# Ledger of designs, part 5: VH-VL binders against Uncharacterized protein 5

Target 1, 153 residues: Uncharacterized protein 5, of Haliotis asinina (Donkey's ear abalone) (Ass's ear abalone) (p86728)
Amino acid sequence: SNLQCKIAGGGELIPIRTPEYRAWVPLGEVGLNVSDSKVLIFAARSCFGAHILLQNNAEDFKNAVYEIVIGGMKNTRSGIRQCVGCKFDEWVKDKALNCRFFNYFWISWCGDEVWVGHGYRPPHNRILRYKYENQPVINAASVRSESDTYWAL

## First folded at step 15 (VH-VL; from q2 with light chain Q55Y)

Design r1
Fold by ESMFold2 at other seeds, fold request of step 16:
Structure r1 (fold): chain C 153 residues (1-153), chain A 118 residues (1-118), chain B 107 residues (1-107)
Amino acid sequence: as target 1 above (153 residues)
Amino acid sequence: QVQLVQPGAEVRKPGASVKVSCKASGYTFTRYYIDWVRQAPGQGLEWMGRIDPSGGSTSYAQKFQGRVTMTADTSTSTVYVELSSLRSEDTAVYYCARDLQEYGFDYWGQGTLVTVSS
Amino acid sequence: DIQMTQSPSSLSASVGDRVTITCQASQDIWNYLNWYQQKPGQAPKILIYGASTLYEGVPSRFSGSGSGTSFTLTISSLEPEDAATYYCQQYDSFPYTFGQGTKVEIK
């Protein structure tokens, strides 16, 4: 019922700001290590387009990644894809971001699927899931956004 | 390395049809959209439509609706645009481009000059 | 359809000059705006996406700004290889539309 995989972090929340469409911010560089973890819980304050990249290697932005987009297309949909900018493998209508206050989200790669949900208590409020045939091991994560975004990780 | 390869030129008479190919290589063909953009001699760029190579779903600019058909062949990693009932104003270079959505069109074919002349 | 209007249609400038090209959208497109460069006889090449983000490998003398309906592309110090036609393109909604282009020439 509850995901029984290790959650990344577990200390003080790390504040990050991503101005719109700048370079990926590797979470390891700001002190959040996702190695040996299978779940990421975070908060974001954003008008639209919060992007999270799950990576085999902190320097791989192309080949062994999942890109999760929360509140894309003017905060109208969220989705999962296996490459930066490619067709979404799964998406839903979703207006989950807010310009004025933080909302919570979670991502899980526990088991053989990638799940995405709202809130801070996975697997509650799951909105997306997708099974990839050839899943890479995830050792790093990075964030970027379409609009000016404040993150708490 | 990502490449989109097109034939160089096609010549047709008014009223005929033309089918222009775009062969993709260096990436997983079915994971990315392909768009077609044309450019009349000495003029700007005009978006014609987009195809999802997986399953063949398309979106066309209204101006071309009823005359344009885009298709894909996943076994050869090739997309096609076919334009029917050609007119002299359809004379243009026709480009295919890989569409990364919010990241723009990152790779373009070299273009195919289609000339429609009586 | 969203109309994209570029200004100027053409310009001539010297090496080292600062060049600014503007693009106006007929309705709010948030930041869903790309800039492309096209040299004679070649396909367009993307320079900037999301109004302001430079593509990798594009020289840092290029920059973009704006949101809503008004956008600019700036070349801080014009180089000879920057002679080209520049196009803005909205991707807020179908049909995607381009500005009419701005031809930049070296004088």
Scores: ipSAE 0.677, ipTM 0.889, lowest interface PAE 1.5, mean pLDDT 91
Fold by ESMFold2 at other seeds, fold request of step 16:
Structure r1 (fold): chain C 153 residues (1-153), chain A 118 residues (1-118), chain B 107 residues (1-107)
Amino acid sequence: as target 1 above (153 residues)
Amino acid sequence: QVQLVQPGAEVRKPGASVKVSCKASGYTFTRYYIDWVRQAPGQGLEWMGRIDPSGGSTSYAQKFQGRVTMTADTSTSTVYVELSSLRSEDTAVYYCARDLQEYGFDYWGQGTLVTVSS
Amino acid sequence: DIQMTQSPSSLSASVGDRVTITCQASQDIWNYLNWYQQKPGQAPKILIYGASTLYEGVPSRFSGSGSGTSFTLTISSLEPEDAATYYCQQYDSFPYTFGQGTKVEIK
């Protein structure tokens, strides 16, 4: 019931802000390195539309990525897809975000599946799971949001 | 390079139907929605509907319900819109566009002029 | 259906002028609004998504603002290549709808 893979971000949580729909913020540029990690745990305070991009390379926003959307469509759905803006491969009804308070989430690419869940104790409270054939190696992550969002990573 | 290629023009009489093609290349066809948008001469843009090419699921604007059919052929990476019972006010340029949902329509075909005249 | 009303329908301005185009939605669409630019004989090209975010390659003289029902596209200093028709488009609810367009001409 507990993931055996390394969690990214040893040390103090890194606060960042993404104003609505600004460019992707590469986590490496703010000091969070996800290389050699398979799990990302974070918190977000947001009204809707928190986006996380898992990337083969920090400069690659198109080819070898997974996009995770938490609280999309006015905070009504969360999902995972293999490209920015393409059809979701898996989605769930999910009112995950809160405008006033931070909520916690986790993403795992441990093994041959991508999982997404609520809280800070993966694999508890998993809401999404998808197995991709020929998964790229994930070495970087970036964030953006549809609404003004505060992150703690 | 992402491309959406459409025929240049089609001419039909009132009461006929027309089927306009849109051939996609440069990306994984089944991963993205395709939308159809038309523009009558001297007029603005009008959304007609969206198709999921992987399973053929569609959403149509109510105005076109019953006259419009969108289909996809994954073997040729081609989407079609068919409009039946044509009237002169259906004269328009018909565009296909790749739909990135919250990121808008990023690539457009150059349009097919459908002229409906007696 | 969500009605999108643009103003003005057309305008004529000099190179270097600040140009503003407004778009009013008939109901709250949060920030789910795009702006497109269309030149004669061409397909539309996306300029801004999410009300305010410039697409890659769009000059910084373009900006978008607004939320809820009222939105603005601004060209801070008009250039000759900006002569085009501009459309807002909501994507909050099907059917997606466009404004009627604003034609911008250079004097």
Scores: ipSAE 0.657, ipTM 0.883, lowest interface PAE 1.5, mean pLDDT 91
Fold by ESMFold2, look of step 16:
Structure r1 (fold): chain C 153 residues (1-153), chain A 118 residues (1-118), chain B 107 residues (1-107)
Amino acid sequence: as target 1 above (153 residues)
Amino acid sequence: QVQLVQPGAEVRKPGASVKVSCKASGYTFTRYYIDWVRQAPGQGLEWMGRIDPSGGSTSYAQKFQGRVTMTADTSTSTVYVELSSLRSEDTAVYYCARDLQEYGFDYWGQGTLVTVSS
Amino acid sequence: DIQMTQSPSSLSASVGDRVTITCQASQDIWNYLNWYQQKPGQAPKILIYGASTLYEGVPSRFSGSGSGTSFTLTISSLEPEDAATYYCQQYDSFPYTFGQGTKVEIK
């Protein structure tokens, strides 16, 4: 592994809106590439169900490596799973989101684990940790949501 | 290529039990929940419960608590529903379905007709 | 348990008609509602999840709307292959429950 834990982005935050349950929005297509990064820091304003997909391939949304769900099921839980809609490998009770205000989150795939946390200062406020069964290659990310969601990435 | 294969039919007498199989293929069996849904002849769909195939953890509709058992065999990628103390009202087609949670039931078995005849 | 009530229980319509099926939940289920289609002799198949999102491969003449307690499935222009029974299903809480079904027949 490498000691470099690069944060995706590096410019102005990119505003994105995802209407409820619409198609995945590939972050590369809106100018945020994660191909050489190990950390994604973002904000979301949402009532519930902010979903982030970490992918091997930017064009494949069915064989994603990890789906991270923030504030799923009416903003009651957050979790990590190895495919879209499959069972969570790790989850916690978590009232993460707010309908009126942006809250910050971070996701790290630095090293041999996926971590998820609140705030903008990884690794502070980590809420989830999942050690890989097989070492993945993460080249892309996409977002969607269960409710109308505004993102800053 | 995802497929859920069930036997076509089972016949039982009242008071007996039945165990219906559902063999999964074309995906990683232990990563997805499987739900059981039944449909009496000419009637609607009724959810019976959900199983996590990897650990055997289940959630049952209260109506079936005490009579239903769902199990999984990871070596054969097969889930089972067993219903005991059968009544004529249990005559139905029993479906297994892959449960994607907030994305719904995306693949279904073709169903097993269980007939309970007196 | 959350009761799901569909209306109408059955209908007959002509090819090309706009068909509307409603589903009422006994309590707020936000947008946690799916729609399924079942043709005679077949297993159900999902059409819509999250109240409004079409599943991949579902024809665009199908649409869903609603939130809270009141939901609608619309077929904008009925085709012969749409003759089927349609079920709504809530996934807000266990036990998951289905509406009683709406049978759509072609005249």
Scores: ipSAE 0.708, ipTM 0.891, lowest interface PAE 1.2, mean pLDDT 91
Fold by ESMFold2, fold request of step 16:
Structure r1 (fold): chain C 153 residues (1-153), chain A 118 residues (1-118), chain B 107 residues (1-107)
Amino acid sequence: as target 1 above (153 residues)
Amino acid sequence: QVQLVQPGAEVRKPGASVKVSCKASGYTFTRYYIDWVRQAPGQGLEWMGRIDPSGGSTSYAQKFQGRVTMTADTSTSTVYVELSSLRSEDTAVYYCARDLQEYGFDYWGQGTLVTVSS
Amino acid sequence: DIQMTQSPSSLSASVGDRVTITCQASQDIWNYLNWYQQKPGQAPKILIYGASTLYEGVPSRFSGSGSGTSFTLTISSLEPEDAATYYCQQYDSFPYTFGQGTKVEIK
């Protein structure tokens, strides 16, 4: 990570399971606070469709959010958008997920851009980058998935 | 509140064209896809196509390819579907719907009845 | 095109009954299936996306299940306001396609 931007978490990784298409799981409710941090590093074991929502506050699922989709469309692409379910602002072909093994990912909102990458050493292996006008302050995050997914956060 | 407003009805003769509007409000128009779905009287739902309002990119069902044109006007937050060479079997209610992709069609217009009759 | 076949085409049931509607896809659509409800004179309303996830505000008596080619919508205890036509819809690939509908009437 960048020495000037704080990585969320600070202790042992938090295991979470999201069955397919269950409601968003707020990370604050499972003990991961992203307030005052700018980078999230995590692992996921999933066949497809790992979704991460970055939020201005934990109750906002619509207005001041970014949705990051890793391995969407049957694990064929990843992307960033400014609202849940809207058109992707940036996407790439990406077979990022694995049904049997955990893979690592990172998300950064350090500075005035949102970056997404593979692995556990940002900014290495960045796959997405987008600059949003009027970026909201991010104080919360939530996860959900299109398929049964195990997370380590 | 999200709204999709359509005219109530249109009447045309066989061989003519019709252009149905769908005016969106209550959200950022260019961020979401809009789909068109029609329903003949007493029948089920039939997907016609999808438009990206920000650039006008479209995907049409093959059945309508060559007869259908979807357009968007960002200055009025309005999408249109135009169907040419109308036949009596094109008589249907034409719906626009906001397309949230993996989250389905969350808001629908109330539909426009297009009647094609001699 | 992916063909979606619903069963039954219509049914009549009493308030309080459990109602089950099935939907068959002509090929594997994973879990990419939605359910819609349409009342007479109205536009369709989404009930379920991703085969099993209820939309906000949809009563918990509705549930969905299935994956691959076979899917089910269940109403655990039919209410008078549930009289409607129900459609499944696949979104695995274009063109998106709907089942022919299942009309549910109250006896």
Scores: ipSAE 0.647, ipTM 0.882, lowest interface PAE 1.6, mean pLDDT 91
Fold by ESMFold2, fold request of step 16:
Structure r1 (fold): chain C 153 residues (1-153), chain A 118 residues (1-118), chain B 107 residues (1-107)
Amino acid sequence: as target 1 above (153 residues)
Amino acid sequence: QVQLVQPGAEVRKPGASVKVSCKASGYTFTRYYIDWVRQAPGQGLEWMGRIDPSGGSTSYAQKFQGRVTMTADTSTSTVYVELSSLRSEDTAVYYCARDLQEYGFDYWGQGTLVTVSS
Amino acid sequence: DIQMTQSPSSLSASVGDRVTITCQASQDIWNYLNWYQQKPGQAPKILIYGASTLYEGVPSRFSGSGSGTSFTLTISSLEPEDAATYYCQQYDSFPYTFGQGTKVEIK
């Protein structure tokens, strides 16, 4: 069935550029609030390494976070982990990104699991799924990238 | 506060083996890789390998294959590197480091000086 | 194995000088390069990851640049506490490898 949770945004798409490995860009600071939402749909144009952090608090980059990496390892795999830079809890081989064209992705924390997929119609094309014991409430999200990346959120 | 604690020094004869410990604290031990890096006196840094502490899987630099073993003990939050058939050229400071993958090695032990001499 | 070659092997400079250190990789490592600082008797400390990104708490006088095979660490205005040996390290593939180091001394 279709996800029944609220999708973040829903207005004008927000263009963001993240240069290689700069500080996290909090989405709330660029006008996208995820605190009342459970699904994020976005597009990215990138050679590799698009990172999304789901956060309990917009200022917490360490403790109550989940890091989603799309097209990591030179665009060869995507994964979910419960700390920045720690071992992935789930990953798949995935050539998800394109240097020249935008591709669409979605992330859901609707219910008791975190899901990740390709395209703009969740839950279609889900590539990752992980249930974390005692999943914290997600109130914020941030982005960064391993390569120069253009986002549409 | 993240800490990696190693013994200060070990002395061995050629042909012996040494097992160096690295005790982790201040973070969830099984969620992060640990790497071992050595440095001969007055020389540069040399990566020896990586261990996943949760399952014990390892990747070794080919130079050390057959002589190195890395293990982890989750009950004590300790990783070990063991180097066998020691030679004088194995005299070095042996560091453990927490490996954040694309974010680099963020915390290092202070190193263990292993001296191999007659 | 990927060979990492640093230049120079050592240098002396005055406080306030601009210092540049180069690192050459034997093959394309994209931007998968870190810089570490090591002071005598201490473990290395990461300064930069991803070729150009400063680690938290690293002074802004440090910067990194480059991609592919050629990389540079710059200290825009040398401070006394910057006397150390600096190492580049590739993490494109195992085995991870380091440059041989560049010792920076204050005149």
Scores: ipSAE 0.655, ipTM 0.883, lowest interface PAE 1.5, mean pLDDT 91

## First folded at step 17 (VH-VL; from r1 with heavy chain F105M Y107V)

Design t3
Fold by ESMFold2, look of step 18:
Structure t3 (fold): chain C 153 residues (1-153), chain A 118 residues (1-118), chain B 107 residues (1-107)
Amino acid sequence: as target 1 above (153 residues)
Amino acid sequence: QVQLVQPGAEVRKPGASVKVSCKASGYTFTRYYIDWVRQAPGQGLEWMGRIDPSGGSTSYAQKFQGRVTMTADTSTSTVYVELSSLRSEDTAVYYCARDLQEYGMDVWGQGTLVTVSS
Amino acid sequence: DIQMTQSPSSLSASVGDRVTITCQASQDIWNYLNWYQQKPGQAPKILIYGASTLYEGVPSRFSGSGSGTSFTLTISSLEPEDAATYYCQQYDSFPYTFGQGTKVEIK
């Protein structure tokens, strides 16, 4: 089961900074549209708590389809949950982030599952998977962070 | 509309037990943690513990370990806290709150006044 | 357990005054700190999470700052409706703990 779905982007990477616990930054507002894609590959430099929200509506931050947390709980765990702030549906011990250097990650909503992994070659280094109850429609994505974070998307 | 509803008051004698309910509505009950927090009259807030309503797993503050039991009924979307061996210093308002983890406790019940008096 | 110490215990200030409340943690809690407001006869209401982030609908005169062990809640210009008791709360580790509260009164 090779990942054959379209990857978001296709131009120069977009630099973003998210200060700790600020409002969600919609990726569409910085020029990255995910509505025709099923995979997001990105890099982040962060001490802890990089959050990615997969949304059916670019304007809705409360009823998101999925929230992915990379390096949560002081960079000790990563997880997938079906709503902002609810309990994780899947999580693993994971020291994924680095304060000084960018690390790469990927997220896939291709097929009937959400997958999360390290690196820039999905499906290599997958760390999380969650099978949908019902096929979602994901038209937007947003980011925020628990600590001051630099992204390349 | 996310809402947590509690009964207004309970009265008990020392040595008895009390079980306080908290009924949730307006969201998917089993997806969110619920915390219990109490407040003695004129005093501050004291966290008692957290329950995962889905499987019933709990984390209790050590002060209450052995006296507290938290349970959930998914069919009625209701969580409960039961405190045994009551003393007069257990007189307090008992709140339930939805716990969004790194986003704080966003919705609180109105509180139940438990009075322990002979 | 992580002890949270607030100061002052109470204060009285005039409308328009700048009010500051401090909260000290007994160990490093990074930025895992919330602030709540409680008016008499009501449940607490969250104002700030993550030490500095305002909840939606909270007036911009409120702000939070700090990290590690020392935190501050500021009301830049006190309004009559701000008379309440304010609590900090750490969520770094169980058991979650609150400060003792700061009662703010209008002169």
Scores: ipSAE 0.684, ipTM 0.888, lowest interface PAE 1.3, mean pLDDT 91
Fold by ESMFold2 at other seeds, look of step 18:
Structure t3 (fold): chain C 153 residues (1-153), chain A 118 residues (1-118), chain B 107 residues (1-107)
Amino acid sequence: as target 1 above (153 residues)
Amino acid sequence: QVQLVQPGAEVRKPGASVKVSCKASGYTFTRYYIDWVRQAPGQGLEWMGRIDPSGGSTSYAQKFQGRVTMTADTSTSTVYVELSSLRSEDTAVYYCARDLQEYGMDVWGQGTLVTVSS
Amino acid sequence: DIQMTQSPSSLSASVGDRVTITCQASQDIWNYLNWYQQKPGQAPKILIYGASTLYEGVPSRFSGSGSGTSFTLTISSLEPEDAATYYCQQYDSFPYTFGQGTKVEIK
């Protein structure tokens, strides 16, 4: 990667399971702190609908956040939106997920844009970019899914 | 507080048209879809369509295609549904609702009763 | 269009009873199903999205289950304020469609 920003983690991979449409799982509560980082690399095994929320505050699920959806709409689209459930600001046709195998993804909020990509080598295989109007402060992240999903972070 | 405010009632004769307003407040109007859902007296709920308020793009249920028009005015944060060539079976309460897609329709207007009678 | 069929059309139950309402879709809608509650003279209120996830502020006595074509809304212990009509709604594809409703009355 030629990104000059810190990648979250660096310790043992953290396994997380999100059942269908359960509450958001704050990554800080499972031991992954993103407050000093600008890049998240992870793997997911899922049939569809892996959701990642980038947050100013770990307890705020409604305001001043970005929601990234990987393999939404039955694994047909991925996108970035500025609020939970609002219209996507950027989206792409994307069959990103696999029910039986882990696939890798990365998210970067380094610089003046949010980027999303496939694989574990940012900025390679970027599929989405969104340029902020005003750069957010991202101190936390949470995950949720539309289908039963296993994560490694 | 997120709110959708509608007029209480409208009366029309068969063959006329009606335009029902829905004024949004408490959120960024152009970032969320709005759906229209109607309910005839004593009957269930019927989805009419969805509008993207930012560009005015719409999706209509086939039953209403050709008779329904949904519009938005971003300067007043108001969406409208217009139904033409009214018939007595169009008598219903017409609701607007904020559509959060996979998170459902979370906020509803209180409905506008449209009565079509001679 | 995806047809949604609810059962029963109406029921009468006592406070404290367990109430079960079912919803059948005419085709696979995965878990893309919502439940709404509507009291007379009021707009519908969402209870559950994604077949099983309670909206914030909805009492925990409500629960939803199911996937594919068969779904259930359960009220574990009926309260007087639960007298209402309940609707399932699919959001798998346009047009969104609702079940015909289940009217729940307190006896």
Scores: ipSAE 0.695, ipTM 0.891, lowest interface PAE 1.4, mean pLDDT 91

